# VH-VL binders against Probable ribose-5-phosphate isomerase 4, chloroplastic (RPI4): the designs that were tried, part 3

Target 1, 266 residues: Probable ribose-5-phosphate isomerase 4, chloroplastic (RPI4), of Arabidopsis thaliana (Mouse-ear cress) (q9fi13)
Amino acid sequence: ASLSPEVSPLLRAAHHTVDNYVKSGMIIGLGSGEASDFAIRYLGQQLGSGSLHNVVGVPMSARSASEAAKYGIPLEYYRDGVQIDFAFHDADAVEENTLIAVIGRRRSSQEDDYILKQKSIVKVADEAVFMIKEEQYKAGLEGSIPVLVQSLNWLAIAEEIDDLYLGDAEVWRRASVENEGPLGGDFPIVTSDGHNILDVIFTTPIRSLADLATSLDKIDGVVDHGLIIKTRCTVVIAEETVVRSVTLQTSALEGGVRTYGQTLQK

## First folded at step 17 (VH-VL; from Y2 with light chain N52H)

Design Z6
Fold by OpenDDE, fold request of step 24:
Structure Z6 (fold): chain C 266 residues (1-266), chain A 122 residues (1-122), chain B 109 residues (1-109)
Amino acid sequence: as target 1 above (266 residues)
Amino acid sequence: EVQLVESGGGVVQPGRSLRLSCAASGFTFSSYGMHWVRQAPGKGLEWVAVISYDGSKKYYADSVKGRFTISRDNSKNTLYLQMDSLRAEDTAVYYCARQEPFTWGYGYFDYWGQGTLVTVSS
Amino acid sequence: SSELTQDPAVSVALGQTVRITCQGDSLRSYYASWYQQKPGQAPVLVIYGQNHRPSGIPDRFSGSSSGNTASLTITGAQAEDEADYYCNSYDSSGNHLYVFGGGTKLTVL
């Protein structure tokens, strides 16, 4: 049976995610974003109804923590060595086939501080889900890729990135105020860890996010970036009347060959 | 807390028009499909109309098609029902209802307003 | 357009079990939701999907489906369960028509 198109895609994706992947007794990473808000709410409702029990959330941001508290979900804060059974998160975009996710595109200054935490929680989780709309699932992605850099040498790093992607991308340092230009003005965003954030804005399709990630990791002074490569990852894609799940599976028996499966729920 | 509050009901003569409003609060209004459901005195529930979360899709029951118009203002968290060419049989309590999605179906009405009474009489 | 049919009235003794059934072709393809309505009040969701209860609904309420039917069961009926009960489903043959059953008045004896 078809799903109702009268409801927002991300709301449908959230329900799909909770119903198919959350189980009683789990410790779950609570993502950040619109879909995650819906998922957290729905999770709280399921706990209240008794459909789920003994679930603990690990919030990826202040936003997710606030939502979880609002709906009475017990919380455990992220720390090294924490065991997380499952995590869900909003992605800004996902590369088709590889399921590499882009996160951290500019939403608010508050959200900028949680990019590293979000990546860490997703990576440490046994299984992870990215929730997106259909238009966010593409080959040849365009748009901004966030790069966290050391603040002391940010300009040199920015220049190096600019040279690497000359003609294909522009590099902007995030500013706390609007209209400060590509250098970020006198008040650049500084994370709690003391990093600047560069937005590498691609105006041409990115051929490979994997290659991009590798290239960025090789640059001295780059701390991290908004690309997430996760094994045992599922992308929940909300279409008009269907929610589709695409799963990345790695088999040790196949020498690290990645296989992809998809399920359609109508 | 999720709240839906209907207003605009009253007594009108046949052939006249009336506009109902439903003020929503406590949730992301712009993400939900919204419905009007009515109930004539001493009768059952009758589905009237639905509008999609972004207002791009509208559907009506045959009994009101061509006479009623459903709309919404997401910036005001308000649902509307413009009722034209009213008839005696349109007399009912009108409820606004939120549609919650269901993973394996079309969803359900999880929250209802208290309703507003529309009386069409000469 | 498809219709959903319900018995107009049923009765149950206090503490006993009662089943209210909804029948219609749409139920072959879509789940039903059930709503309780007491006099002078708005409807309240009591069951959705095959057997899902919203928060705050007692566990004596349950749902089931078979073929072109859906059923609401109250196991151990209480006096406060006296109300009208409506089933609802989607009719794909129309313009996204959400159809209600005619309602069942439940009397608790």
Scores: ipSAE 0.917, ipTM 0.956, lowest interface PAE 0.4, mean pLDDT 93
Fold by OpenDDE, look of step 17:
Structure Z6 (fold): chain C 266 residues (1-266), chain A 122 residues (1-122), chain B 109 residues (1-109)
Amino acid sequence: as target 1 above (266 residues)
Amino acid sequence: EVQLVESGGGVVQPGRSLRLSCAASGFTFSSYGMHWVRQAPGKGLEWVAVISYDGSKKYYADSVKGRFTISRDNSKNTLYLQMDSLRAEDTAVYYCARQEPFTWGYGYFDYWGQGTLVTVSS
Amino acid sequence: SSELTQDPAVSVALGQTVRITCQGDSLRSYYASWYQQKPGQAPVLVIYGQNHRPSGIPDRFSGSSSGNTASLTITGAQAEDEADYYCNSYDSSGNHLYVFGGGTKLTVL
């Protein structure tokens, strides 16, 4: 059966995510973004009603922490070695079939500091869900890929990236002020860890996000990037009247064959 | 805290028009479908209209179709009901209600306003 | 449009169990939601889905469904439970109609 088109797709995706994946007693990575806000709220409501119990959240951002606190979800802050049963997060885009997610596209300056944490929590979680809209699930993604780089040699790194993707992408350093040009002006964004963020903006469809991730990882001075490859991953896609789930089968990856499961939910 | 506050009710003559408002607060208004439900004095609840979160979709009960118009201003967190060609049978308390989605079906009304009374009489 | 039917009135002794039933073709495909309304007050959601309670609703309220019926059960009725109860469901035969039952007046004796 179809779902109500009267409510926002991401709100529906959030409810779907909590109802299908969250269990009592879980430690949950709490994502950041519009869908995550809804999921956190709904999770809090389910705890309050007794539908769920003994759930602890690990926030991926100050935003998620604030939302969780607002709705009475017990929190544990992320640390090395933490065990996380499940994590949900908003993705900016997801590559069709591979389910490689793009995160960290510019939303707010506050979110820039949490790209690494978000990746870490998603990766350490036993299972993860990315929530997206239909238009964010595509083959041959375009747009920006965030790349965290060492601030000291950012220009050299940027030039290397620019040369590597010449004709296909432009490289912009994030600035704290808008309209500062590709160099980021006099006040570039510097993360708490001392990194600059380069946006590699592709104007043509990216052939392979996996290859892109590998290539970026080989560049000296690149700290990390906004691409997440998660083996136990489900993408929850909010469509107009349905929520669709696409799951990457981990066991198939070990054999060199990727199999995908798809579930249509009313 | 989620709040819905209706206003605009009053006494009007048949054939006249009235516009109701519902002021919403405490949630992301632009993400939720909103409904009008009415209740005639001493009678049961009657669904009147729904508008989607973005205002792109509107549906009406047959009893009000062609006479009532539901709308919203997400920038003002306000829901509206324009009632034209009012009839005596439109006399009721009018409630605005928020639709919460349900994972395994259509949503439900989790929050209601206190209602505003519309009286249509000669 | 399909209709939802309820008994107009039921009674229950204090501390006893009562079941209010809603019947309609739409309930074969969609879950019902239940609303409590006390005199002079707005309706309050008490049950949604098959058996989900919103926060703040006592656990003596429960929901069930079977075939073309949905039921609200109050186990251990309290005096404050005296109210009108309405079921609601989506009606796909119309234009996204959310149809209410006629309501059931519950008297606690």
Scores: ipSAE 0.893, ipTM 0.942, lowest interface PAE 0.5, mean pLDDT 93
Fold by ESMFold2, fold request of step 24:
Order: C-alpha cells, then sequence, then structure tokens
Structure Z6 (fold): chain C 266 residues (1-266), chain A 122 residues (1-122), chain B 109 residues (1-109)
C-alpha cells in the first residue's frame, strides 16, 4: 500500500532512500542515473530547508556532480583516504539473494568513463543502497555485463571471454557511434584511462554472478567489470504499488548491525 | 526552474465544453502525479482531479465526476482537463499542481501554475 | 465526513504569535499540508507532514497535529504573512481524494 501511488515508482524509491538512510553529518557517495537524480534533488531540498545538515557529497560521475551543484549540495572529490559513510546508486540489475549489482549498461559518453569510479565509491562506502525497478531484481539475469579491458590485444581478450561462455554470450566492443557491429567500428569507446569496454551479452540466464566475476577477474588484460559485490548493502526496489527493501542475510553474525532476512511488500 | 502554465480558459455558455492545458517544464513530468484544483470567485480551493504519472489512474471530485476528463501527454509534457456539460457552478480559476511524494504521507502540492479563468454564463 | 473545518478569519498583532487550526476525521490518519495564498496569486506550500518546511519558507512557520486537529503557527507575524491559509488532507476512506479546508483569512494588525 503506497502512500503516494500517483508518482513513479523510481521517484518513490529515491525519496525512500534519502528519508531512511541519509543522516546529518554524513559524507555520501552520489550515484548516477534517474533514481539518483531524484535522490540528489531531494537531498538538496532537505539541506536547503535545514531538515538535514553537514552533508557532503562525493559524486560518482559528471552527471552526479552536475545534479549536486544544481541543488546546492557541498561536494568533495573522491581521493585516496576519503571516508564515505553511505552511497546510493542506480543499478541496472541486481541478482536475487546475493544482491550482486550490475552497472555500466547505460551507454553514453557521460557514463562510459565512470564505471570504475562508480564501482570504487560504492565499494569504499560503509553502507550502500542500490535503487532499481522491480523487473531488474531477479535470479538468472541476462543481458550485457560491461568489462573494461586493455586496448592492446582487446580482440584476444574478447575471444577468450567468448570461448569461456560459448553458446551463452556474445562479446561486442562498445562503440562511440551506433550500429557498428561486434568489433566496434572505427570509433570504439576509449575511456580516459585508455581502456576499451567489452559488452558480454548473455542470451541465457547467468547462473552465478559471483562465479562470473571470479572468471573475469582471472583473465589477463581485464582491468575491471560492471559487477559489484558489496558486503553491506540494501536494494531498494521500486515496485508499481510499493517500495520495498532487501538486505543481505547475515546468519554468520550474532547480534550484527544489519537486518536479518528479506523484507517483501506487495 | 519548475514551471506550470495553464491555458484554454474563457467565457462559455452553460452546457458547452472547454479544454484546459497545463504546459510543464523544468522537471521530469512523466514521474509526477498531476492535479487540477479550482477556486470560484471569492471562494476557497476545491480539488478537482488527479492523474497518475503514467496516466493509468484517474480520480475525480464528486462535483465533476462524469463531466470532466483529466489526461496527459508525457511526450509533450502537457496536462489536460476536458470539461463537458459546463455549469455556472464551474466558474473558477483552474490551477494545475505537481504532487511531490512524502515517504510518511500522501504527498503535497509543491508547485502550482498561475491559473486560467473559466467563466460559465449566458 | 471528508470535510476539513477552519475558522474563516483570525487576526494577529505585528510580531505576535498566531495559530490557525484545521479539523477533520482524515487528520487522525494523515498529516495536513498548508498553503498560503495572497490576493491574485497562486497558492504556495508552507508546511507539509507534521512540521516539514519547504526550502525558502521562513522558520517562523511551523506545524503540529493532535487527534483530528492540525495547526499552523506563525511566530513573530510579519506584514507579508497577511494571506489566506488552506489546509489539505487525504481522504481516510482510501479513495484518491484530496480535501481542502475552507480557508482562514489572516489579518496582521
Amino acid sequence: as target 1 above (266 residues)
Amino acid sequence: EVQLVESGGGVVQPGRSLRLSCAASGFTFSSYGMHWVRQAPGKGLEWVAVISYDGSKKYYADSVKGRFTISRDNSKNTLYLQMDSLRAEDTAVYYCARQEPFTWGYGYFDYWGQGTLVTVSS
Amino acid sequence: SSELTQDPAVSVALGQTVRITCQGDSLRSYYASWYQQKPGQAPVLVIYGQNHRPSGIPDRFSGSSSGNTASLTITGAQAEDEADYYCNSYDSSGNHLYVFGGGTKLTVL
């Protein structure tokens, strides 16, 4: 039973995230995407009214920095040793039960350059929230997993990944222009660090994102990928009529700080 | 800047129809619930109708149910109110308003247009 | 049953404190929101929830609720606070109805 059913689920999820997880005095990793834009706007409103105070944002992208500046959120740049109390971010998908998140599916020049930074900020934060639509929370995820690779020998890396997942995935080099085919044409994406992006496109359900992450990490020339494994995280799921949250089951902890079990609302 | 601009008001005779528009800018229109609220001359505010963010759900005050139709075109960032079988009692300034959600409540009207006058008289 | 009742008028001396009240059954379940309207202008949100003030609204505005009654308080009233004030609430029957009170004219003496 939603209290504001007239607004979009993602707008409700953004308000829920700020209202339930942001506290005065925090240094907050500011995510990128539609839900993060709403959350940043609402956070700025809460700072401007005085309902929250002493909050500093660490933006995950140029988009996040621009939104934060628009709404008057004080910014600090991510540097080695900066402490981040909490981070929120738009995930493209989340694997049910493990809460492993997929990022980097949103192809644009304003996002392609920030996959590694987004992942780094989320992993460094003490706590994280991923905001997603209901259909993006499931077991057996399909679709693209972005993989950052060294530009030298990118084809050999792509062939190694293709061989590993033969029959399950196609490997495409991400292009800066549309419809350039699996090799990425004359203008492949090159990040500011000099990396290509390989889209590993699964057409069959992925059994385990954890195993996929391990396999990708072992490949020589893979710099990183769009799979985020975060020990302390919550997924805020934007359903049509409700907003619900899911946190990791922590059966190994006696009296731990995280909630036990899955919260499900219909 | 969030802006809401109503148009389409005017003088009409009882029993006739009129269509109001509300042009929205400065925000993601397709994510917000939108309302019409009216105010008769010298009187208070009266809620008229709401439409959900995607247009799938519409609700009306009893005073206009069956005569008025709220709609939206998210590709044009525009809210509409089709007013049929107009009565003298429908004479009012008509405002469009944006609904901001509240986690612990039903939401509130954080931005309003300046209104458009509808006069129903002979 | 869905009505919100407000006194039609109240007065306050400049710099003094005034309380504007709103009563209705829906206020047992839902907080009121409060709107200020000056002559010839659109309404402006001043309080939502129990006591949330939007950005740009002076801190002399506050809200409270108890039972079936919501109150808007202006501490240290200024001349520019002279306006009509409306409360708004959600219908407790579960219909998507938004009900306004009749409005209170505040005069600052």
Scores: ipSAE 0.618, ipTM 0.840, lowest interface PAE 1.8, mean pLDDT 88

Design Z6
Fold by OpenDDE, fold request of step 24:
Structure Z6 (fold): chain C 266 residues (1-266), chain A 122 residues (1-122), chain B 109 residues (1-109)
Amino acid sequence: as target 1 above (266 residues)
Amino acid sequence: EVQLVESGGGVVQPGRSLRLSCAASGFTFSSYGMHWVRQAPGKGLEWVAVISYDGSKKYYADSVKGRFTISRDNSKNTLYLQMDSLRAEDTAVYYCARQEPFTWGYGYFDYWGQGTLVTVSS
Amino acid sequence: SSELTQDPAVSVALGQTVRITCQGDSLRSYYASWYQQKPGQAPVLVIYGQNHRPSGIPDRFSGSSSGNTASLTITGAQAEDEADYYCNSYDSSGNHLYVFGGGTKLTVL
């Protein structure tokens, strides 16, 4: 047996996530992205049908809040000290074995404001799931790593990062308009907290996201970055005809793998 | 507010062609597999065809294979069924249906249009 | 190719319980979904998976499966439940990938 290949992988990942990890009575961090939209919708439907009850959502973005409201999910907004039982979120990429997730790759300017909130909610949750497609789960990841920096010293910080990864990556400051070059032009993106966002674009495979995170954290003026290291984390990977889950347990560096969709589970 | 609205039905002679459309709204159309299901007058439901979310995969019932072509335009949120070499036995109400995935199975049809009638007669 | 078979017609008294059964080899490997159709209307999903109800479907509707069979049960039938009921499942053995049962006409007495 196989799962429905006619449906998008992320939609299948979303259903899998809700059905396997969401329980009645939970406070849930509601992720942001295409898969999260599907998960929120499906969660709302399960509440409406009575299969789930007494679930409260903590949205990670305006997008997720809007979707949750649309489908009648009660909301509690994120604040210090909030207890979250479970969180799901879209990842742009996930490093194989370590399950370190990359988030915040350029989608829209509106999403840029929520990178820090998304990281905070995922980290504070007792358990978290990243939903991705097969091609997003790799060793030796390439592509953009978002880095939030202090706006006053953005150029110096960018130069330091550029020197640190010379030959392996390019550094681009996000701009509000297209084709402004690596400096971001006269109208760079500024988050609500007053930060610029640098995209460190790796053109060679990154050997270790953990090392990269550590290195970025040591740079003066770096506020945070789009790398999430989370214990008790599961990556839900939707393939063509199956959905598999890779789980990293607390105090473990290697996760277990479970594959679904090969046989009917009656 | 998911909606599916079929159109293009009518009366046509055997051997002729007809194209049906299904206009979708209220959901991310490009993420869903879409189906055509038909029902002859006074008869049961018969599955006709499926197209994957990205249009890369198409499958047909044996009764229509080689004559019908399913397609979609995700930019227009529209599903199509090109029906060639029509026969009297193709007379039916044609429904478009959305496929919802199921975590432990092969999915189900959660939304249906109201259907469009195709009559093939001399 | 595999087929799904249903009884053409069943009846139930108001407030009583009725079970509509679907049988076929594909049901050994795949869940069935059930659809209600009233005269002049499009089909409506009433049960999917083992026993899942969509929003808006009364809890008197339930589903079950055993061996090569799937069943729709209405516990406490109401007058508005009079309709045709179709089972559906996936069949990988032929080109009819998605197969419907012949349908069961339910009369509420």
Scores: ipSAE 0.915, ipTM 0.954, lowest interface PAE 0.4, mean pLDDT 93
Fold by ESMFold2, fold request of step 24:
Structure Z6 (fold): chain C 266 residues (1-266), chain A 122 residues (1-122), chain B 109 residues (1-109)
Amino acid sequence: as target 1 above (266 residues)
Amino acid sequence: EVQLVESGGGVVQPGRSLRLSCAASGFTFSSYGMHWVRQAPGKGLEWVAVISYDGSKKYYADSVKGRFTISRDNSKNTLYLQMDSLRAEDTAVYYCARQEPFTWGYGYFDYWGQGTLVTVSS
Amino acid sequence: SSELTQDPAVSVALGQTVRITCQGDSLRSYYASWYQQKPGQAPVLVIYGQNHRPSGIPDRFSGSSSGNTASLTITGAQAEDEADYYCNSYDSSGNHLYVFGGGTKLTVL
C-alpha cells in the first residue's frame, strides 16, 4: 500500500515529516535520533535544490547540530525568546490517546546533557512532530522515565520516588559507565547544570503519564523530567506498510485534524 | 560520501554463473531499497531487479526471472546479484542503484555505481 | 504494455528550449523520473516527482506531466547538456516493475 515500499518505515516517516510540515521561511527545531538524522539530511537536500528556501535550524543537541552542518542547513542557537515555527524530534515512546511523549532514554554523553534543551525547544515551538516506531506507540507504556534532580539531595529524592511507585518501578541514578548499579557508582552523570539523572524504570504498565508528570513535578528537588505534554503536536508513526499520523481532535466548530490515522477525543 | 561500487564482472561462457557484488558506504544501507539496472553495449537502460531494505521482498524483470537472484547482507553493507544460466543477451554493464523514497509517488534512483561489465560469449 | 516510449533523438540549438517526451500507460497513475547519461558515465538523476530537481542540477531543467505523457524541458540548452536522457516509472499493470524508456539522444548544435 505504500508508494515507496522498498525503503524502511522510519525513512518514509522522516520524508513525510519534512514534506508535509516544513515550509520556506521557517525557523525549525532540529531533533536528535535516527529519524531526525534522515529528516535533517532531506531538509538539507531540499534547501540545496531550491525546493525550500530561507529555513534556519535550531539544533536540539550536538548530534543534530553536527548533522545540520554536514548538510549545509543555516543554524541559530536556542535562547530565551526565540521564535520557533516547527520542531521535529525522535520520541522514545508516546502514550496512545494523550500523545504524551517520552524523551531521554537514549543514554550517551551527546544526549544526556540535552534533555532539558530538547524539551524546551519542542515546547516553545508553535507546532511539533514526534517520529516514532509503531511499537513505541501504545497505552500502558513501560520502561525508563528520566528525571533530572538536584545532585545534593539525589538519594532522598530517589527514595521519595521509589516510595510512590513501590512494586511498579525501580529508581536508578544514571551512571557514565554501564553496570554501576542503582546508585550510579563513583561516576554518575552530572549535566552541565549540575544535575543527576534518575531513571525511574517501570516494570508494570504506567496507567497515566499525565498523573506521573504531575506527581514528579510536586517532588522538591526534581528539576524536570522526560515527559512532554504538547498542545499542538502530531505523532508520525513509522508503520511497516504506511506512514500514519495522529493528532488530538479539536472542537466540532474547528473540525477534526488528522492525516492518515486516528482522530482522538481529548 | 554516498558510494556504490560494483564488482564481480568478467567474461563467462553461456550457461555458466556469475555473482556480482555492490559495496555501499556513506549511508544507512539497511534503510534503502536497492536495484540492479543493466545496459547492453550501445543500448538503453534496462531495470533488472529490486530488493527491499530488509531483504524480505524481491522483484525481477521478466527477462531474468527464474535465472537471477537478488540478495543483500546488511551487516556488510553489500548488495548481490547471482546470475545463473547466463545467455549472450545478458552481456551488459550492470549498475547498482539506491532508491530514495518520495512522499507522493514511487521512489527514484538518486545514486548509481559506475558499473561492472559482464560479457557472455563462447 | 508496460513500455515507456521516447523519441530516439532530438536536436536543439545552443541557448534554445527543448522538450524530451516519454509516453506510457503507467504515466496515467505514476510520475516519471529522468536520468542524464553522458558517454562512458553512469546515469545521473535530473528530475523526480513531476518537477523536483536534486541539488546540483541547473534551474534550466524542469519536468511536467499530463495524461500518459511526461516531459523533460531544458530551457536555454548548453553544450554540456548533450547526453542521453531516460525516463523511468512504475508499471501500472501490477507486476511491481520499474521501467525505463528507450532513451533520447540530445544533440546541442
Scores: ipSAE 0.643, ipTM 0.847, lowest interface PAE 1.7, mean pLDDT 88
Fold by ESMFold2, fold request of step 24:
Structure Z6 (fold): chain C 266 residues (1-266), chain A 122 residues (1-122), chain B 109 residues (1-109)
Amino acid sequence: as target 1 above (266 residues)
Amino acid sequence: EVQLVESGGGVVQPGRSLRLSCAASGFTFSSYGMHWVRQAPGKGLEWVAVISYDGSKKYYADSVKGRFTISRDNSKNTLYLQMDSLRAEDTAVYYCARQEPFTWGYGYFDYWGQGTLVTVSS
Amino acid sequence: SSELTQDPAVSVALGQTVRITCQGDSLRSYYASWYQQKPGQAPVLVIYGQNHRPSGIPDRFSGSSSGNTASLTITGAQAEDEADYYCNSYDSSGNHLYVFGGGTKLTVL
């Protein structure tokens, strides 16, 4: 049975993540999203009570920086060569078994500008946790894979991607508002770095996110994309009755996190 | 700042009904379990009921089961207690409390309202 | 039994150590949380889990548990610690209940 079954699965997953992965003295990448907001709040509480000491946060976005400031977490901003012990982040989906994560599906000015930074911080960290809802953890993922492209030749890049995945995906230029059609209307998203975002929207299951990442990386004008491959990661799955943790080892064996009952803290 | 404010208490005759409200602010109400706890004058605390974050699970103390209904409106950040068939022994200060989860347990009540007095008498 | 039993009253001399106990079958399986209540006020959480202290609670407060018993210890008791203290625990015997002890009145002499 689930511990604390009256609270939301994401709130339980956030507490689980802080309680099991954060240690005093760490430099921690602070993710963006609903579960990350809960984790940041709880981390701040643990610092204020003295249960954790000497933790410094590296925010992945303006949202995560704002949450950290609200709860009094000391901040250091990401730069080349920063050492990050651990990072947690909300993923939009995770491919079962490979644990490849999708980010960048959540549209907003506080997210669109930070896809690259979020990816960079997760990859640099020694260890990472992705927190997701149960329905976001599956094989054969569908839906959008965000791709950052040079804005000048975005249409040619979009046509090349469309040719590669004809019949399996539609390519849409992301717009400032929803439902502006495949070309992105009059107000396409332009990131602070000058990039457009192409949503490669799969309507059939993707066989391999690893192969997709490789194919996208080879296209001239693709700057980066929302697929994160991180070997030293844990996926914390917010299930209704339990918090489930999956690593590459546990995904190959009997899965799931062992539920901590009335066991004393570690 | 987390705040919980109860309202709706008063004097009521036995057999009648009363609805209590608890207005929540300063946190994501829709993610937390919420409880009612009561305290008769001069007596100890008695747990009354809990409702899950989405309202799908509700549990009651035996003393109120079948007479009280806990509910929530997450769009209004409000917890409710509908109290039917009131008895003199239901006279108490009623508190609402937020349940903070605990990784190794069933959680705890980290924030409480100020309470609202319900008096059931002729 | 699903009941949590506390002594109704205990006393401590100023600056001395006192232990308030809470006993019940549910405590073999579930951690207690502890609440302080001063007259006319809502309860305040002081200890959760075995020995977790929320922000703002002095470090003279600590908790422990063994078998079916949980304890709240106040080391170096102060005048402002005079209050009622309640333990609470989850109880599965009554199908998903949260149970309070009867409370202990702490008097600081």
Scores: ipSAE 0.659, ipTM 0.860, lowest interface PAE 1.7, mean pLDDT 89

